# Miniprotein binders against p73408, part 8

Target 1, 371 residues: p73408
Amino acid sequence: MRQILIAPDSFKGTLSAGEVCQIALDVLAPEFDCVAHPLADGGEGTLEAIANNLDGQWQTVRVQGPLPDQTVDACYLWLPQEETAVIEMARASGLPLVPVGEHNPEIATSYGTGELITHAARRGAKQIQLAIGGSATNDAGLGLLMALGWQFLDSQGQSVGWGGQALGKVAEIIPPVLNAFPQVTVLCDVTNPFYGANGAAQVYAPQKGADPAMVQRLDQGLRHFARVVREFDGFEINFPRAGAAGGMGGGVAWALETKIESGFTAIAKLTQLEQAMAGCDLVITGEGCFDHQSPQGKVVGGVLELAKKINKPAIIVAGQCQLSQTVLPNVLKIFSLVGPDMPLEKALQHPQTALKKRLVQVKQYLIQSQN

## First folded at step 16 (miniprotein)

Design dd1
Fold by OpenDDE base, fold request of step 22:
Structure dd1 (fold): chain B 371 residues (1-371), chain A 109 residues (1-109)
Amino acid sequence: as target 1 above (371 residues)
Amino acid sequence: SDEVEELARQIRYLAKLIFYIARYLKKRGDKDAADKLRELAQRIRDLAEKFEETGNPEYLKQVAELVEEVAELIDEVLEKAEKTGDPRLAKFAEQLAEFIEELAERLEK
């Protein structure tokens, strides 16, 4: 065992996946040949993780921000070899872009995300990976679609405008004739339907600044829009994952005839994780908190399932580990940054030191296992 | 394959465009044309889904046949739109005709 794939997620905002890889390379060399393969789940750090794996070009575009009177300089990643753009919605239509106290999912628009998509398409993208984490919006992607040339009209034939408030006003839909438009893959790990008790508004609108009354209005808007879509082409937009990013998952999937994929799965495919892992003897993965839910749909879980599929042993390095037992037979050992020798507070203050210390133990374990 | 998925996507998008024009015609009172186009859109979409699932080129042949029928109907819609002075419908029909021509060329390869 000499070749190791380092395929971590970020560590809870303390270390990027790239930083984790670099520390692992520094500790495990020269005794082991390590390949860095930083991963993400389509959330924060997705662009950076991909940029570290692939030869990408950063594109900066001035676009509409989440609020009507706001413009932002948003970056996306262009991959010229793959003819692929990777776009994070949060860069144009994200919650952090909204000033404190101005969070309003009835007004917030995804239009700027659509402008990024349009820019990427004009640059020659054949594929667009759209990460939709961290959205400020509950507009079902109407703003995004409007930027692509879709028109949504009220009963008077006027544009419904922007934001979640527009949803309940839609009476007519006019699609654009889009020639040679790139395939858009929506990256999402949530399973929420479009509307209802587990729908976009009820689950996610509160964190976007919605009060209970606004949540009800937004949910009614989503229900109305779903009806209009059904009347338009018979499509049922109330499917699992459709509620992602305030209904954008459903809206974009419907409008652009695309699929919603797991962020991990899409990134793993784009970065050729399986091929990289196949060339190694062992995979080391990790995240900030490995718990009972981690095997289900997170980066670490995805890596472990892939490792199992291709019969590769795995080691987990977690910031915190709440699991006492090995989740999968191919997991050799789980290492926690936090332990008797490293209190949580110290690990949070000095994450690099904490990780390095634990990776030294991983190295020792690996050396001992070869003897 | 990526090629199958892409072609299926384009065919489904065509179906969506046909659904629009069918709905537009229905609102104008052209029920027969609307109903026929809606039916064709549904059939085209269903075939695209089967093609995506199976990769069987026979479904593409069936799509091509239906697309020819759609093209003829769209030409009729365009003519009617011009005669009735509906520039919005005319423009959409023209764009849709161009889209169909481009897609038809891809289906024949």
Scores: ipSAE 0.870, ipTM 0.960, lowest interface PAE 0.5, mean pLDDT 92
Fold by OpenDDE base, fold request of step 22:
Structure dd1 (fold): chain B 371 residues (1-371), chain A 109 residues (1-109)
Amino acid sequence: as target 1 above (371 residues)
Amino acid sequence: SDEVEELARQIRYLAKLIFYIARYLKKRGDKDAADKLRELAQRIRDLAEKFEETGNPEYLKQVAELVEEVAELIDEVLEKAEKTGDPRLAKFAEQLAEFIEELAERLEK
């Protein structure tokens, strides 16, 4: 009996990674022994994917929301065996939490994310995985750091306050003495530098409600903060990935002396993907759209690289596929949800049915390949 | 290894704290102490980076030596802060001394 690892990403907007796994299990069993291993990239659904793989405890904390006058009930995942907290900043400082018409990255704060981190640390976390997708903020993580005890003072010795507006006012930095504080790993897949034409403000602030003038102010603020950081300890904060979540990637990496890792890499380690895959004969992975860029940084690409490394065959089940099978030597076959028998519109309307149909074909293929 | 990375992180964070106190002292006009602490912070950070890259415990020994020197200087800073009536500096120096003590215990293992 062939053991199969089911290690998909979400099919964005249609199916969670967990739902994909369940459908695969339902179709492929009992003929195949299947293990569900839902994955994520540190974006939306990351906590749910992890919770499906590991025994976790949901923690709900009332924290500062993205706006100064806002409080939110934010959840994070506590993994007691791993002594790890997984935190999505979007649950405290996310764009969806901002009321319509109130999007303002000059005032939006990451403070609530810092409160989640503090709560996790008090809970006994040795490790914190911080997913930083979906932010409302361009504060370089100042709010988050303030919640951890960092002080950022202006030229008058007063606190700079919150939001992207605070960045250009920073004249002095006071770090907290953090004894035995957990390692905070930032999960990020973007490569944007801290400031400039490809920086946090220029690229991402518009979608957070910044007009062109605000974008310029925010970028100048980031530049100023970068100078202050350099003066403080010589650190160059304008590195690739530093621009993630409005500069939070850079700010947190600098302040907490941590690295920015890809979401996939962190989740794969946390969920022990390699070990799970090693125990299987085949891996089935998939995502909404598998294209020429998929091998270079997405969940599917990471799974395929790992499968190649440990000499496991792979099957891809994608919403849409633009690649020929011949491009990936360890891939046995690629199945697309969309095809002559399944128009895109129908697949989008009935994603479960579309996936099930393809998985039946996968099953048939696997049975035929064994005979 | 995860242990190497964690220890390197803590050492780099110590360096960050030392950079702060050095800057504070510089602003107060205590140039000699500030310059020395800044130098030590830089050296400690550099050693932490080398340790993280190589895993060579020899770098930890070198860090431990520098940390001892920092500890002595922090005690002096604390004394000066108390004498001059700078409670903010005193509090930070006390906390930093505790941090150093805890880290030093880890460096010896």
Scores: ipSAE 0.870, ipTM 0.961, lowest interface PAE 0.5, mean pLDDT 92
Fold by OpenDDE base, look of step 16:
Structure dd1 (fold): chain B 371 residues (1-371), chain A 109 residues (1-109)
Amino acid sequence: as target 1 above (371 residues)
Amino acid sequence: SDEVEELARQIRYLAKLIFYIARYLKKRGDKDAADKLRELAQRIRDLAEKFEETGNPEYLKQVAELVEEVAELIDEVLEKAEKTGDPRLAKFAEQLAEFIEELAERLEK
């Protein structure tokens, strides 16, 4: 065994993917040649994971916040070699930016996210990866699109304004003539349709501050907007994933003629995970909790599928493991941070120490396997 | 390929712009021009989807032919907008004509 790829997810709430990699390098090197490849799912820590893999430049832009009277300093990641910007909408239009007690998805706008996209485009981005987790909004991306030059007018020819309240007022759509505008890929793992019982408003608006009456109004707004879009160009916006981030998935996909991709798939492609893995003899991956669903999705599942595809052995280092070794034929061994020597509470309090302890055992296992 | 996807995206966006101008003309009562442009937009979009799925450059040739027809109609729309004093339509038609020219250059490569 000559080279090991370290390709973990974050241990949610305890360690970033980058921290996991660093601890693994500290333990396994120099006895093993190790390459760090931190991963993410398009959620929290995505920008940091990418910045650790690629030569990235942080860009800070003052933009519109989620509330009309709010401005925020939002950062995104510029990748000059890939001519790619990676944007997290939560940095401009996120729920954590809204003060407690002021959560209102009828008023909250995605406009600031559109300003980030515009800034990236002006900087020369050919591609924009847009992570849309943690939104405060249910505006179907209208604010974002308005920042790009789209106009949404009411029956009187006036702008509909901002927020989910604007959706039901849209009577006319005016697209901008965008010359050489970058592709905006939306990163999303949810499958919710645009409206209805499983739609954006019904499922996600309550956690954004909507009461039952507001949820109904927002859902009706989404239905109305969907009708207007259909009348405009025949597009059916009520497709799986369209409901992501309060309908932004659907709105952006329609308006910018783009696709919605899984966060892991996009990040794996951007960071060239397959190429990195092909150059290694072993993959070490991990996450906070490896369960029966983990092999079928998320970062660890994606890594294992890829490892299987290219016939690479894998080791899993998990915070907690609920799976038996026998379920995963390409996995050499699973190591759990939690064990008889490390209670859950102690592992949560001292995640770095817990991880280091298990990585020492991984090192011992690997040394023994070479003999 | 990424190139196929990008070109298909641009063609679909052109179709979207044509759908807008068709709708605008319909509201003004220019039904024949509106109907023709809407038809062309639909055909262009359908060809872009087929191109994205197959990568077959024959679909790009067909798109190029339809784009030429659209360009001629947009020039007529521009002329009419100028004569009738509709500066909003004129400006949009000008911008669309420029967009078409740039896209046409890409379709020939």
Scores: ipSAE 0.871, ipTM 0.960, lowest interface PAE 0.5, mean pLDDT 92

Design dd1
Fold by ESMFold2, fold request of step 22:
Structure dd1 (fold): chain B 371 residues (1-371), chain A 109 residues (1-109)
Amino acid sequence: as target 1 above (371 residues)
Amino acid sequence: SDEVEELARQIRYLAKLIFYIARYLKKRGDKDAADKLRELAQRIRDLAEKFEETGNPEYLKQVAELVEEVAELIDEVLEKAEKTGDPRLAKFAEQLAEFIEELAERLEK
């Protein structure tokens, strides 16, 4: 009997990856033995997808919010068997936590994210997967690092304080002696460097509330901090991905001697996607690409590349997909939710019905291939 | 492997701590000790990167030799800091010596 891995992304705005899996299990049983493996790319639904795959314990911690006078209850996922914590910085230091009209990356701090990391370390984490999307900050992770015991001092020997405004004041960096500290891996898919025309401040600070003058001050602060880092130990912080989350990518990678990894790659490794796929005869993956912008997302592309690597056939179920752009040698068939019998408006209004209809067709296809 | 990556990270972090104390000593006018420690930190970091890239344990043997030399210099720094009444340097040097001891035990494995 064929064993099928159901490894989708969410259908953004309509169905979670877990819901897609459940519908597939309901439709394909009992004729096929299905294994649910909902996925994410480090953005929407990441902690939830991991929680669906692994035994996790939600940890809620009252921490510093992005604004200096704000506290928030932020949660992260503790995975005791894997000795791993998964933290989304946006839950402590994210833009949605900032009230309308109060967005200011010169003031916003990442300190609360550092408090989550400290809590996870005390919990016994050996590994921390830090998803950094959706930040309110442009402080290069200085707030986070201060919560871990780092000191950043001005020329007068006093703390530079919080926020992007602090970057240009740094004259001395004092690292804490951190032994037995967990490995922190930064998850991001943004490639922007630390500073410059394509850097953190110039590209992302406007959406965080920065006017053009503030953007220039923030970029100058990042450049100054980069010089201080270079003087400290020769490290060149202005590399691809370093600008993610207001410079968090570069700041954390440098300070903690850690790496930046794609969200899909980290999630696939953590949930043992390759092992799960190796144990099945076929993989069904999918995404809700309803707007014709891309034939596949990072999850679908990653699943297909892995399936090709370990020689597993694949079926794609997507909102819409152009065959000429998504056909790979190991893809048996592509099913689009939108078509003549399911127009876009109806599929968006009734996404479960649209998905179920196509999965019935997948089932029929698979039954015919057995005979 | 994950063990190789984690050990290499710890060695690079040791180098970061050595870079700090070297800079501190330079600001205080202890140029000879500062220059030597900075040179050792650079060599330790380079060896950690080679170890991570290759998995070759020979690089760990070379790290262990440099770490022993650092340990001797840190003991001298600590003794001098206590004699001259620099409690900030003495505290950091004590913590660094403990870090070095833990790492040295791991390197023998």
Scores: ipSAE 0.828, ipTM 0.947, lowest interface PAE 0.5, mean pLDDT 89
Fold by OpenDDE base, fold request of step 22:
Structure dd1 (fold): chain B 371 residues (1-371), chain A 109 residues (1-109)
Amino acid sequence: as target 1 above (371 residues)
Amino acid sequence: SDEVEELARQIRYLAKLIFYIARYLKKRGDKDAADKLRELAQRIRDLAEKFEETGNPEYLKQVAELVEEVAELIDEVLEKAEKTGDPRLAKFAEQLAEFIEELAERLEK
């Protein structure tokens, strides 16, 4: 019997990666032996995807929210076997946590994310995977670093405070002496530099509530901070990916001497995707691309690249895929949820039904290909 | 390897701590000690980067030699801080000395 790996992304806004796997298992079994391997790209649903793959324990911690007057109950995932914590900054310092009309990246702080990291370190984490999507902040991670014991002082020797407004005030940096602190891997897929026309403030601060004048102030703050860092230890913080999450990518990478990795790559390693795929004859992957605007998702692309590398055939099940079969020689067939029998509107209203119908066709195709 | 990356990370973090104390000493007017510590921090960081890229244990030996030199200088800084009544510098120097001791034990294995 042909063993199949089911390795989808979430169908954003409709189905989780775990739900997609379950539907696939229900349709393809018992005729095929299927293994569920839900994936994520380090964005929304990352913790849920990992929790479905690995024996994880949810940890809830009361921490500082994105605004100074807020406290939130934030969850992260503890993986005791891997001694790894997976943290989503959006649960402590995320845009959705900010009340409507109160979005302000000059004030918003990443401090609560630092408290989650501290909690995980005290829990015995050797590794921390930090997903930094969905941030409310443009503070270059200063709040996060302050929670870890870093001090950032102004010209008067006082703390610079919180938020993007603090960046331009930094005159002195005092690192903590951290013994046996876990490695923090920042999960990021953007290539934006720290500052400038393509930097954190210019590109992402508007969606966080910044007007044009605020964007300019925030960018100047990032430039100032970059100069202070260079004067401190000669480090150039204006590198690709440094602008992620309002400069947190750069700030954390510099301060903690850590790496920035793609979300997919980190999750694939953590969940042992390559080993799981090597044990199967075929991989089925997919994503909920219902809008013509999303290029091939990072998860689907990553799965296909890996499958190609280890010579595994692949099938794609996507909401709407414009990819021609000619793109990858190991792709056997592409199935779109949307079709003559399933208009886009109907697929959006009934995603489970749409997916099930398409998976029945996948099953028929697989049976026919074996005969 | 994960071990190489972790050791390299710790060595780079040590260099960061040395950069801080060098800057502190410079502000205090201890220019010679500051300049020497800054130089050592730069060399230690460069060796850590080479170690991470190559995995060659010879770079760890070179780091260990420089770390010994740093340890001696930090002891001198601690003594001066105590004599001059700078408790902030003394506390940091003590913590850094402990960090160096722990790292040195790892570099000898």
Scores: ipSAE 0.868, ipTM 0.961, lowest interface PAE 0.5, mean pLDDT 92
Fold by ESMFold2, look of step 16:
Structure dd1 (fold): chain B 371 residues (1-371), chain A 109 residues (1-109)
Amino acid sequence: as target 1 above (371 residues)
Amino acid sequence: SDEVEELARQIRYLAKLIFYIARYLKKRGDKDAADKLRELAQRIRDLAEKFEETGNPEYLKQVAELVEEVAELIDEVLEKAEKTGDPRLAKFAEQLAEFIEELAERLEK
């Protein structure tokens, strides 16, 4: 018997990871036993991919939005068996929640994300996986930390307030005494440091609405906050990944004494990808990647690395990317959605049809290989 | 393991709380107590890191010795804060003492 693990990323912009799995199951299941294991890298679709893998309970909480006068209903995923909550900060503090023309990382707050964390802790979470992509903020997580009980005071002993504008005002940090608080893991694949030419403000604040003068003020605020942290306990907050989500990576890692992990690694561990793969004879993975100038995605790379580690053969189904430059010994074949019979424009317009067509070819290949 | 990682995080967070109170005392002119607490916090944090990296329980035994020393100093800080009418310091010191008690019980296991 041949058991096949279907472990794809979403084909971003066209098909969710769950949709990719369903199409593969429909095409392959008559002749092969298939197990769906949709994945994500901590970005778009992460909660949905996990919910398709595990018995999760969606939790909706009314929290502070990114703008001070805004309240939003934000969802996170509660996994009671794993005693784990998975939270996407963008659902409470994300750029999509801010009306066009009101983008302003100097005032946007991460406070609502902290409220989600508090709710999850009271729900019984022992672990929190915090995905930080898509943020509207450049506050180094100050809003989040204030919701957890941290106080950030200026030289006059008053709260510094919310937003990136507050960073330069911090003179005193008062941590809360947090008893029995869940471990928060920050999910991040961005390597940018806290401040500087490649830092949070200079690289990411423009797309959040900052003009050049605001970028400089935000970077100066981050530098000042880094100095205050160094004076507090000697910690150097300007490390790789610290600049993610407007400094959230560094701020949370420092304040909560926690780690930053790759999104794929955390999701693979949470969904027990290695155990699922060990139980199958073959893995099929894939990604959209219709611009063949783009590098291989982290999900596909991680699945292939794991498959090599435990000696499982793999097949790749991808849009049109430069996967041929990353061939691993355990990859049997790569199928591209785009080809002579499926031009790029047609594949983008009809991604479900393009994927189905290639999966039929995968099935034919697998049947022939059994002879 | 997850238990090793979580305990190490708690110990590092204790150090963070001690760093805060040490800095607070320094600003008030209690420099000898502040310097001692800061040195203890640094040593506790370093031992927590070693414990997380190696899993060696000997580092926890060393942490427990330093935590007892911190507990004595924090009790003195609390008593002084109550006598001098510093409610912020008193509240923090009370909460920290409770945190220390819970952690000390976990370290015994």
Scores: ipSAE 0.842, ipTM 0.947, lowest interface PAE 0.5, mean pLDDT 90

